VHH binders against Protein HEAT-INDUCED TAS1 TARGET 1 (HTT1). Designs and how they scored, part 19

Target 1, 277 residues: Protein HEAT-INDUCED TAS1 TARGET 1 (HTT1), of Arabidopsis thaliana (Mouse-ear cress) (q8lfw5)
Amino acid sequence: MESLLECFAITDGKCHPDCLKANNEQEDYDACQSAALVAVSLISSARVIFKIDSKYTEYSPQYLVDNVGKEEVEGEMDQPSCQYTVGNLLSYLVENVWTKKEVRQREMDQQRREFTVKDCFEFAFKKGLPRNGHWAHVGCIFPVPPFACQIPRVPMKGEVIEAANVSEALKLGMQQPAAARLHLFSPEFDLVGEGIYDGPSGNETRYVGLRDVLMVEAEKIKGETVFTVQICYKKKTSFVKVSTRSMILPLNGDDESQVTEPACLLVDFCIPRFSIN
Key: E = the ipSAE of ESMFold2; O = the ipSAE of ESMFold2 at other seeds; V2 = 0.75 times the mean of E and O plus 0.25 times the DockQ between their complexes.

## First folded at step 8 (VHH; framework vhh_7sr4_2)

Design k2 (at its last look DockQ between E and O 0.69; V2 from the best seeds 0.73)
Fold by ESMFold2, look of step 8:
Structure k2 (fold): chain B 277 residues (1-277), chain A 122 residues (1-122)
Amino acid sequence: as target 1 above (277 residues)
Amino acid sequence: EVKLVESGGGLVQPGGSLRLSCAASGFTFSDYAMGWYRQTPGKQRDLVAYITSGGYTYYGDSVKGRFTISRDNTKNTVYLQMNSLKPEDTAVYYCAKGRGYFSWRPSAFDSWGQGTQVTVSS
C-alpha cells in the first residue's frame, strides 16, 4: 500500500533525532548540520526512488558532521585504539565521562571546516555512510572517538550532478528531489506564510545568508516557474514557495562579486546520482 | 473548471490487457504532472503511476513492469496501458491532476476524475 511519494514525507516536521544539540538550540544555525541533514535526506530518497534500497533507509547525518573534511591516514583502521570494538567503545566512554571538564573544553575548542551538500555527497560516494542508529551508539554529545571513521558503513558509488539555471534544475527535480541553497532576507522570509517568497522588498530588509533546502516541487503560477522547497529555519521545518525570477540581490557583505550580476534566490542545485553497475 | 474524464475500463480475464484514457480540460495540460490512482472497496486510494510534465514516469511496486503511463500533450490526454492483469488489479481507477510540473510531496494532486471500473476475473 505504500505510495510512490511517501518516501519523502519522513523528514517533514522534524530535525534529525540523533543530535540533541541541534534539537535543544533555538535560532542557532549550524551550516555543517544543515548540509548533512539535506544530504542524508536526498541520499535516502534517491536510493529508494531508483530501487537501490528496497525500503526507505535512514543514514546518519551526524557521521557526515563528524567526518567530512577529515583525511584518512595510513594504517588508522588497523591501530588498536582505532578499531570499532566493544573495548574501544567502553574506553572512549570511560575517558570522556571521567574527564567531563576536559570533554566540554575540547568540544568548545573544536573547529569544523564548513562544507556543502555537494561535499557530503562526494564524501558519501568515497567512504559510504552508516545507517541511522549505528552511529548513535557513540552519540553526538561526546567528542568524536578515534575509531569513528571505521564504524560499519553502507558503500555508495555515484556522482554529483549540478544544474546551472532554473531550466536545468527543473529537469533534475523531475528525476528526484534536489538540493539547493536559498538567499534569505529578513523580515520578508519570516512573513511569507503560504505566499511566494520574493526576497528583498525595501530598504529595511536584512540579508540573513544562504540556507540549504530540499527542492521538492515546481509549478507555474501567473506565468512564472515557482519552486517549493523544504527548509528548516529557526527550528521550524516548513514548505515555502520561492520565486525563480532573476534579480540584483542586496547581499550584506564585503564581497562585491555578489552585487553586480543578476541572480536567483535559489542557487547551487545538485543531486546525487548513484551508480547501479 | 478542471475536468478529467476516464475511459477504457471494463471486464478482462487474468493475463489480459486494457488501456485507460483520461481526457483533460480546463487547464494548460502540458504544465502539469498527471497520475493514476486506484481504489478497492473499503480501502484508501493508492497511487499507481505518475508522469511529470516533462514525461518522467514512476510506478508503484505492485504494477512496475506491467503498467505504462504516457501522455499526449496534443490531445490533452494521459494513458495507462495495463498488461498482465491480475485479480488484485480489480479497482476503480482515477485520473489525477498534479498541482504543477512535478512534486515529491505526499499531497501532489489537487483534482480527480469520477473513475472507471476495471474488473479482472475469470
Scores: ipSAE 0.732, ipTM 0.865, lowest interface PAE 0.6, mean pLDDT 78
Fold by ESMFold2 at other seeds, look of step 8:
Structure k2 (fold): chain B 277 residues (1-277), chain A 122 residues (1-122)
Amino acid sequence: as target 1 above (277 residues)
Amino acid sequence: EVKLVESGGGLVQPGGSLRLSCAASGFTFSDYAMGWYRQTPGKQRDLVAYITSGGYTYYGDSVKGRFTISRDNTKNTVYLQMNSLKPEDTAVYYCAKGRGYFSWRPSAFDSWGQGTQVTVSS
């Protein structure tokens, strides 16, 4: 595999120009990419906080996007095209990196299964993750080459720890940054500024959906617990203070029976807890 | 008015021990994480120990196993017990107040004490 990595070093990790253009022009939300990015950020953070990595180490979100939820095919590694050879590498590079060729986005989207940040953690604990430089050189937006199954991965051991309520989420956040999902409402979220996002306010509110976030801070403001989350929304990464109050959320149900239980704006708290044995 | 007053610095021999204290006032102490930073001349402040409002503790690599951060919420005081001191531990040590129960953001602390000198020398 060292000869393969040596060949990829010649490209200097550059994505094909057409891949970069497609990424830069992609404005639609991609839930799988979002979950993968949050997952690797938390894995990197936890591993340095608990001294498993001696320095902050980036892992590949693209590896998660390409592999979470897929079934393995028996014998695939023995196929000629899967073998790690100079010929297979050069064929891949000619077809996908050096030759100007449009990205086949639809085919890749249809092959992926939807997954969550929790799924990413469980996958990482089962299969390990390659460092971002390794998979990023191979697993750009282009089709995954068959020989990519031989790329080195850092093994990881641990478990996913979840929180069912604010009190439990506070305890998780005191150990490390945590994943969560945020219910977004427009225009309220767009207008929050430096204040506290407290969800729908009535007239003309629209439900945008759930977004994966990093919970990084908690404080008491006027007697209430408020979490600060890092979120990427409309191409901007920012920190937003979020109310933890329970409320009825208008999630665009066409049926009045869908708004029967109070919920918080932040849900699905979890962390990746690494073992040291 | 947030006030953080460090004490307990001084001169100590290598291998010795020293205990720093930080008396805090002007805020509800039990609602905030606290930390200890140190700074040598010409370098930026280095976080050596961090304790959340709930008592979880974290340490820099160079001090893990030798330093212990603790807090007493009834006395509004955070402590740094420094054992097995080395010449490399020589620095001005600052008490710091966090922004809330915990923070993992790059600017986790918003208030600082005046600092106390610790010198480890034969």
Scores: ipSAE 0.744, ipTM 0.871, lowest interface PAE 0.5, mean pLDDT 78
ESMFold2 (binder alone), look of step 8: mean pLDDT 82; pTM 0.822

Design k3 (from j1 with K64E Y111S; at its last look DockQ between E and O 0.71; V2 from the best seeds 0.72)
Fold by ESMFold2, look of step 8:
Structure k3 (fold): chain B 277 residues (1-277), chain A 122 residues (1-122)
Amino acid sequence: as target 1 above (277 residues)
Amino acid sequence: EVKLVESGGGLVQPGGSLRLSCAASGFTFSDYAMGWYRQTPGKQRDLVADITSGGYTYYGDSVEGRFTISRDNTKNTVYLQMNSLKPEDTAVYYCAKGRGYFSWRPSAFDSWGQGTQVTVSS
């Protein structure tokens, strides 16, 4: 039994070097992985802050990547290969991790639906999450193991709380770190340094897209509320101060295009609010 | 120019109570989180309690249920009510000012008072 635990720990959280997804990634950014990482970070933080976990506990972002957005199949849990046993786990690892099993990446990509941090929270409240050490790096290899639904999971009860404006977001952030999404513009974001990121500033601006962020601090600077967010961008994690000013954003990437409604650079604020039992 | 002045420390019997006060000046008090830390000789400062600008409170495990942090924005003062005191609570207690409304970052507090001694002894 100890040898199995060592094998499980060795494969924990690591992508197999022949993983089709990892080998075929063309981009530094993966929206599903980003959402999953932010979600588990916030779940871990909230559970410690509210004394639900006695110490900081890491939950599996790969479990979210593998399972969010997938529909349950009737009767699947009753099949022998779907039982969570030492034998089934070992068979999966031998067949799919240790002996190199390749699956066409295009077929897997076509069946994956993009999901958000909110989707991850809702999934966690419905299905629970395994601790990071209990879910091997099976998500690097398609297909998902037949026994995935039976891997031990920590049950979680709660609801997603969203904020519609800066004042509500400030109140969420005082309770726990919050998720948000940030509109990124180049080159402005790359040049912000220690200043306040205030979005597009001229003719050369290019819209990069939305990025999941952790809102971790708020302060008043010259009468304006400024949030500090943690963001991973171009493989670098940093803290950035972000303006909360409402403005017209050129989301098509061109200065000449118009957005008819004012928007903020930070949107989609939410937290996982756990039920205290 | 930030000034934090603690008061209310002293000697007290086990099971007793004390109320610490921290008078703040040099900044817009209502825009900042405030906190109390304590330090035993030879050890690092420990979080006792903090309170956000909006009044959300947090406590260290060893004081939860016994201590209460509060603030009065009209007096620019933060308080720590300490009940059911134990010899283990003996320390210098420091008032701290946060960086803004709240922070979950590693260095959440950037200004400190000189401290007030609390001694719990029979």
Scores: ipSAE 0.756, ipTM 0.879, lowest interface PAE 0.5, mean pLDDT 79
Fold by ESMFold2 at other seeds, fold request of step 15:
Order: C-alpha cells, then sequence, then structure tokens
Structure k3 (fold): chain B 277 residues (1-277), chain A 122 residues (1-122)
C-alpha cells in the first residue's frame, strides 16, 4: 500500500510526465490519450491493492491508444507477418519507413478514433496490456509494426463496475481509486485554488467540456460529500475538491432547450474490478 | 478539538498477542477513516493499517496476515489486534484520523494520538 501512496505523491502538485509529454507534443486536448492515461493508472493501482501485482507496475497507455477500437482478427498473433523475422522487419521498413505513405494514413485514422476509460478497461480485460516501456520503445514509431504483436502482454480478467450516484461512487472509492469525468467551466475551474469547485458561478462562464479524472479522496464538508480528483488540465496536474451537489448545468449556449434534469459535476464513475479465482 | 487516546500497549514475548484501542472524540467518528502507524526512534512513522469510514481495511506488507484493524462506530473506537508478534514490531504505535471517508493520497491522516509503547522481547 505504501508504494501506491508514493505513486500519487510523485504526481502530487506536479504534472504527470506522460500527461505533460502528450500536451507538449500536441496543441490541444487529446481525449483518447487522456482516457488511456487514466485507465492504466487505475489498472496499476487496482492490481497492487488486490495483490495481483506484488509491486506497483506501470502499463502502456500508448498500447491502448494504438489498439482500442481496432477490430480483432482471430489468430492475429500467429500470422506470419506478425512474427519477428528478418523478412518481416525488412518488409516493415520498406512499407512504412521508406515509402511513408501508410504511416500518415494510419496516424490519421487513429487520431479520429474516440474511446472512453471504460473502453480501455474492457480492452485490457480482453487482450491484456504490456508493461510501460516495452510498448513505448516500439510505439515511438508510426505505424505500429506487425512484429509488435509478439510483445508480451500481462493477461487481465475482470469487469467494469459503474456507479449511478454519489453514494455508490463513495463505496467504490473506498475500495480503490475510481475514474470519473468532470464538467469543466472557465474561468471557475482556473480560480478554484484550494477551495471546492462548484462549477458555473453566473459570471461570464464558458463550458470547456468533460475531462477524465482520478477520484482519490472523499470527505464530508458541511453535510455534503466532496470528492478530491486528480486532473491534468492546461499542462498542469493538480488535486481539486469537487462538489457533488446536483444542479442544472448550462452545457449549451444560446437557444438551448431547457434542461430539467439535475446533474453533478462528476459523472461516469467506474472502476476496473479484477477477477480473483 | 480532535482527541485520540491510545491504550493497550505493553511488554509481550515473541509470538504473543496484544490488542490496542484508540478512543476518539471531537469529531463525527463514522465520517472518517482511521489508522495505526508505528515509529521507532530516529525513523519515520510507518503505516501499519488503516480502515475507511465504510470498514474497508488495508495493511502494511510486514503486518498483513498477523494484524487486524477494526472499528466500532457506536463506541468511537478503533482497534488493532496484533498476533504472532516479532521483535521488529517493537515501536510506539499511534492512532491517526483521516481527512475524510477515505484517501489514496499520501499524508492522508491529519491528526494523531500521543502513542502507546509496544515492546516485543523475551
Amino acid sequence: as target 1 above (277 residues)
Amino acid sequence: EVKLVESGGGLVQPGGSLRLSCAASGFTFSDYAMGWYRQTPGKQRDLVADITSGGYTYYGDSVEGRFTISRDNTKNTVYLQMNSLKPEDTAVYYCAKGRGYFSWRPSAFDSWGQGTQVTVSS
């Protein structure tokens, strides 16, 4: 347990290196990269908490980015083109380094694919994940080489557990850190500091969108449950207290239909629950 | 004023058992995680065990299987049952109060008792 606490301490108050790298190499928010980073952090945490991994083990977020949403082909790992051979390496180099045409097309197709943290968990339970560094060494090149199919993946089996409300989310969070999505409003989020983020304040508010977050703490403040989440936003990783009060959120601008159903600032709570036989 | 008062420490032989208690007051006990830490002279306090407000328990590697943390919300008390004690378990044991229902962050505990000495010696 102390290694898990030390992991969060490393990122406390400082931007996670993978988040900073992704942001600095891209001009805007990347939803798929965000979902993959949250997913691997939660998988690593859960595997230590449930003693499946003896030490905190990092898994590859890039493997998720490259592979989630791609159709499965039965026996793909056994295909001749996936095997590590001199011929397969040379074919890869000719087709992907020296021609460059296929590399650009695969990168564009991958950039258009969207997936959620839940999708990442489901993929991991089906296919397993390689450890971080094993895939990252290969995944620095685009497109994904065929012989990358032979990189060992740690098998994983489990299910995604979701929470429908704050009470259920609280119970999940006591067992392991949880994923959620946060409705972000500007400038309110930028100004929250050490206070409680309450969403839009009525001043000139702009809806930024949803952001994947790690729910890591909960407390009761003046009768209300308040979650603390870790978020990477504008190249900065921080811990923010978030109100769980139900409210009608102004997600649309002018001409919006009246939204009559209350919502919370945090939605889509889920965790990866590993099977223990 | 948060107050945490440990009791139940003492001298015990290797292989023996001891039960620590921590009486808590000054806060709504059932809303908070509780924990036990231990410290030997000149060293940093080490997590022994913690328990969330909902009763989920977690243990340090060196004590898992031998120690059991529990809580009684009707008595505002947290316990540490220590079995199969070893000389390396000798330390001052501190009761700790968390910041809220649970935390996966470092420094999750914000209030401490004065400690109770546990000595494991033949």
Scores: ipSAE 0.755, ipTM 0.878, lowest interface PAE 0.5, mean pLDDT 80
ESMFold2 (binder alone), look of step 8: mean pLDDT 82; pTM 0.824
ESMFold2 at other seeds, look of step 8: ipSAE 0.725; ipTM 0.865
ESMFold2, look of step 10: ipSAE 0.702; ipTM 0.838
ESMFold2 (binder alone), look of step 10: mean pLDDT 82; pTM 0.826
ESMFold2 at other seeds, look of step 10: ipSAE 0.749; ipTM 0.876
ESMFold2, fold request of step 15: ipSAE 0.756, 0.741, 0.717; ipTM 0.881, 0.874, 0.863
ESMFold2 (binder alone), fold request of step 15: mean pLDDT 83, 83, 83; pTM 0.838, 0.834, 0.840
ESMFold2 at other seeds, fold request of step 15: ipSAE 0.741, 0.724; ipTM 0.875, 0.863
ESMFold2, look of step 16: ipSAE 0.735; ipTM 0.870
ESMFold2 (binder alone), look of step 16: mean pLDDT 82; pTM 0.829
ESMFold2 at other seeds, look of step 16: ipSAE 0.747; ipTM 0.875
ESMFold2, look of step 20: ipSAE 0.732; ipTM 0.865
ESMFold2 (binder alone), look of step 20: mean pLDDT 82; pTM 0.828
ESMFold2 at other seeds, look of step 20: ipSAE 0.703; ipTM 0.851

Design k4 (from j1 with P106Y Y111S; at its last look DockQ between E and O 0.73; V2 from the best seeds 0.00; counts 0 for: grease 25.5 > 24.2)
Fold by ESMFold2, look of step 8:
Structure k4 (fold): chain B 277 residues (1-277), chain A 122 residues (1-122)
Amino acid sequence: as target 1 above (277 residues)
Amino acid sequence: EVKLVESGGGLVQPGGSLRLSCAASGFTFSDYAMGWYRQTPGKQRDLVADITSGGYTYYGDSVKGRFTISRDNTKNTVYLQMNSLKPEDTAVYYCAKGRGYFSWRYSAFDSWGQGTQVTVSS
């Protein structure tokens, strides 16, 4: 039903006004949405770079948000409400996209899960992904439509490749853009400008948390490897140069009262390596 | 100062081959990605090929399978082997230096040579 997929796409690229408002009332960071957005960006990029897709193709981050970590239910696709019909699609859209009720909003919040970019890649290799226009991107968590199993997905084959250190991360980044997670500290990150983000610098620093980023450049500055990452933070997307120096990070306690292992500001490097088969 | 000197351009018949060279100086060659771009009058520069500091190569769609980029870090030189040349390949070819080991950003190159003319006669 390509015409039904086109109707579904009318919600693409926009969150319902009430859903967007509810999302803005949470912390400004949604780990599931962040991981899904980074994952689809890297999948799209890698597939073009290695000529698996003939042109840049956008895949659905909402499909990842809705489905990563969910148990499969046998026989679900055979139920009448699970059939991919115009009626079922319209009922889903009215109930979940165009009109919102307080009860459904709470159910969506209860279904929220936390997963990583790696989890998204593994899911994509196992289940495939629909194109973004075929699975509405609403910018928030929606209940999975009953007929979701019948929406076409692009099959994907490959494996997740991880890097344990800066040297390995360099090798991954030369092949394709890579995922990583960045330890953010305030106010240092807000003040970095065009300089190199060096992490915590004093007693007034506050740990913000980890953020998913795209590693897109590497260079040598004064003998040190520096990565440039793309990050979305406080609803602003920017490129930031990040130090790869090992240091003691005050993540969950008073730095003076704890002894922790040295770590880098960037961690959890990985890429989706596609195979030809 | 960064210096990039292209050579090997010239006139060739359709179906012929040319090999471009770019001698680099003024920087630690092995720490940087290198590339070849080309430009016809009135058009923007197009990527021909890119090679990272680690030797990974990437090609524009119109040259894939016909052109090969390579580097020799002992000679600080990057090469472009151009086979099965077509009239559409006629352009000024520029050697470019990247900002670091690799880049996936649009403006990845910060230094350019003077260019060498390649003309594929009809």
Scores: ipSAE 0.662, ipTM 0.822, lowest interface PAE 0.7, mean pLDDT 79
Fold by ESMFold2 at other seeds, look of step 8:
Structure k4 (fold): chain B 277 residues (1-277), chain A 122 residues (1-122)
Amino acid sequence: as target 1 above (277 residues)
Amino acid sequence: EVKLVESGGGLVQPGGSLRLSCAASGFTFSDYAMGWYRQTPGKQRDLVADITSGGYTYYGDSVKGRFTISRDNTKNTVYLQMNSLKPEDTAVYYCAKGRGYFSWRYSAFDSWGQGTQVTVSS
């Protein structure tokens, strides 16, 4: 049996060439894209595991990026521009995908919001998700087309289940792959190789931030639970073993006078638990 | 020294039942996922069923509804109840030990027993 967990899903939508160039030239981590990619991977995996989907089905991470946090506008779906027609699609593509519009890129950046994997699950349960490819016909990170409300979406019903500690996280991970976030420290994370990542180790350590990960294995090593996570970091996907020991984490910079409570390197464990309608 | 010993195989007619057992030793049994694989000559091993350390179970499509995996942590034993057997179920069945509590990756099981033959023939 093959693993039910794929690497981070790629966005396969058709995009304006200038939008593709801008996206490919990004130098920094994109938290919203990361959360969306992890979320759809876990949704696809869970739906196969629980036989809701008969085969592995890819859902659109771009739809999440474009729509999570957006307020609904009453009556929007009734207007002529909201109809999913060939004319409206072509008008959208000409205006937003096939023409060069530098000003439009600036406006798109202003519309982005920060959201988490949990937010993506809740959105999917409320609104459903289109299959990857359906959304791919219209775009990338652009203003949402007016007819987006009529693009076919797979309805989804369920709830987000979270874990507050390692024991609870183990129970979630036994049911399906789980989401989590990992506190990253440099250079320690870059140097871990095949070992166990155990966080900051000295005066040269620098806090990089939180990264979304997929928890896919757990084992006991020297009496301690160790999770294996899949992470995409610096454009490379890898599997890393992570310590679950509680420790003091220097999260807020270089000031030695700062006091923090003990914490674990992995936090915010959750899964999407689907229900049968 | 991990040791896995399968038993309960044999010859059975189509529609019949068998119960396989796997006695485990050399590790803390309750900390590990366990599984059953099967292999026919000239083919790779196929996953039949697995069970996490916490008792969650998963099955290959061809055996779902007919086979049941279970474990008894007090006896360090994994079972495979096989009902409604078909000639295509004929294979050597192997008990397998996982790498830890659970795994969702390919090659999740890396320690094996010697195998027990199951033959379903009219």
Scores: ipSAE 0.646, ipTM 0.813, lowest interface PAE 0.8, mean pLDDT 78
ESMFold2 (binder alone), look of step 8: mean pLDDT 82; pTM 0.831

Design k5 (from j5 with P106G S107Y Y112S; at its last look DockQ between E and O 0.67; V2 from the best seeds 0.70)
Fold by ESMFold2 at other seeds, look of step 8:
Structure k5 (fold): chain B 277 residues (1-277), chain A 123 residues (1-123)
Amino acid sequence: as target 1 above (277 residues)
Amino acid sequence: EVKLVESGGGLVQPGGSLRLSCAASGFTFSDYAMGWYRQTPGKQRDLVAYITSGGYTYYGDSVKGRFTISRDNTKNTVYLQMNSLKPEDTAVYYCAKGRGYFSWRGYSAFDSWGQGTQVTVSS
C-alpha cells in the first residue's frame, strides 16, 4: 500500500513533451494548463486519501484544458469519426498534430476562456475525468477529437469547499492537500531560496501575477502561520514557504485592487470533497 | 532537545490488543502533527497512523478499523490503540513528530523519531 502522505504526484510533463513545449514557446505561463495540472493532482490525492481509488490514479489534465467552458455540439457522437478506433486516432493525429496547423491551434486558443482550479473541480464532478493514459499526448493545444465522447471517463461526485481566510485554510489543509493562488512578485520570489516568501519589498518590485499552487504543509514559525506550497514557475517545480500576513499588495497599476482591503499572498483556497459511498 | 519515548510494545497472541504510548518533550506539542510508523525487516517504513495538530486522523489501509491514534495535549502524549492484532502487524513501531500543523509531503513530513518499540504477534 502507498503511503497516504505521499499521495501527490507531480503531473508536470504528463502532456506530450512537444505539446507542452509548444505552449511554453508561445507563452511562458498558461493559466488553463496550470489550473488543470493542480486540479488533477488534488483529485488523484484526495481519491487515494479517502480510499475512493485503491492506488494513486493519474487523470488527464489535457481533458480539462480541452473541455472546461466549451459548448458541446449535439449529434457529434453519431458520426463514424466519433468512434474510438485506431484509424480515427491516426486520422486525428495526421490532420491536427503531425501537420501542426497553426490556424487550428489559434482557433483552440481563441475559443478558450481562462478557468480556475475550482472550475476544473466542478467540471470533473459533472462530467468525470479520463485516466491520463488515454489522453496524455493528444489534444494538449489541439482540437478535441470527434471521438472524445467515447473515451472512458471515471465518474466523480462531490463538491468544492473553499476557505475565506488563513484559519479556515488550515482546516482544509488538515483534511487533504488544497489548491490556492499565489501573488507573485519579482525579484522577491526568485530570491527566496530556503526562506519565507514575504512578497513585495521595494521600488524594484514587479507584479508577475497569480499562480496556481498546491498547499501541502503548514507550520508555526516565530508565532506566525506559514504555508508550504508546491509551485511550477519558470519551468521549475519547487516547494516554497509563504507568509500568511495580511498586506496591501502593489499590483500593476490596478487602482481598485491597491485601494481595497488588505490581502494575503495566498488566496482562493479550495479542495475537492468527494462523496464517499 | 526534541525527545520521543515509545512504550507499550511486547509479545501478544493473535487477536490480542496493545496500546503504544509516545511521550514527547522539547517542543510545543499541540502545534505539531504526530504519527506512528512501523518497519518489518527488509521493507520500507509504513505509515500506520497520522494525527494532525487539529485532531484529524488517518490510517494505513492494513490497520484501518483495528487501530486508533489519539493524542492528549495536556500530557504531551500520542497513543496507538492496536486491536485484533495479526502476525503481519509484527514490526518495530516508531513515534514521529511532524514539522508543523500538517504535512502531505510523505516521509519528509516528519523531522524527529523515537528509538522504536517492538511489537510481536505470535502464537
Scores: ipSAE 0.700, ipTM 0.846, lowest interface PAE 0.6, mean pLDDT 79
Fold by ESMFold2, look of step 8:
Structure k5 (fold): chain B 277 residues (1-277), chain A 123 residues (1-123)
Amino acid sequence: as target 1 above (277 residues)
Amino acid sequence: EVKLVESGGGLVQPGGSLRLSCAASGFTFSDYAMGWYRQTPGKQRDLVAYITSGGYTYYGDSVKGRFTISRDNTKNTVYLQMNSLKPEDTAVYYCAKGRGYFSWRGYSAFDSWGQGTQVTVSS
């Protein structure tokens, strides 16, 4: 065999059922996928905008889910079991995919890491990313095979640029789409429709938490700056206009940084700025 | 009422230069991104150049290095300086108003267009 992609044709490339089940049952796992999905979307967009990629190229969010936060073991990549060979791939598939290990999958999902979009960018700049499809099938196979570190990756160089406030976020957004996190309140967010999401509106409001979003547009409406974000929430992707006014948010300790002082609904703005090569 | 009026089109020899202007009215010009599209018969409009409200500029691959978009917020005008013109630049050029300070939503990023001005590059 000459190509790993050809070997994966044997498995039909679908995500393992235990991986999908664990994902659907855990909000924290969905949160990690959310950060990874936002990160790869922005990387793909920035690389086309700045002419690093000649066409829109998708990168693997599953690679980020599987690898962000891990520290590389010294010498691991040079061990025989970590070599990218047909024999090692087949052994991994027999032992971990075709044998079916539901209990083991459940245990590993409970040890999942938390990470941010910024962490994903820093990881991508350090390690590069495989194209989507090259990793997506392997990344759903749990545990990660020892030879996974040798799957081809596109090298990337750059830095994370952050904004501390709305004015700085506007400057980032004028350069490219940006990442942010949105404070979500129920039922207000579920009811926003085509209007402007203004956050909590009464004492019956429930804080849902922070969600990673793509900031793709900004405009002035009634004298105020309003950002439009793309968000995936309850497995549905939509565009939502978000108020940028400062307010005291009724958080239940889910986000300490904003419990006592006025804050905006959108926080943690950042972009990946690539080095041109 | 948003109004966009292009001018400066015409017939130009290959290698020549032309400057398009777009006078804008009916909105607060400095709050909006602006763009130039072009369209040849039988093809979709192609975004040639884009300038955010803050002055950041972006260009299509076929015009990068030859075309320059600029804006003058005191005159409510956006310009397209076209240098080193080629026969393939022959098209109707449209001024377009963005939806806000910036937008990265593809064709949804623009909500108003002018009537267009013809540019023909031929000897």
Scores: ipSAE 0.729, ipTM 0.864, lowest interface PAE 0.6, mean pLDDT 78
ESMFold2 (binder alone), look of step 8: mean pLDDT 82; pTM 0.828

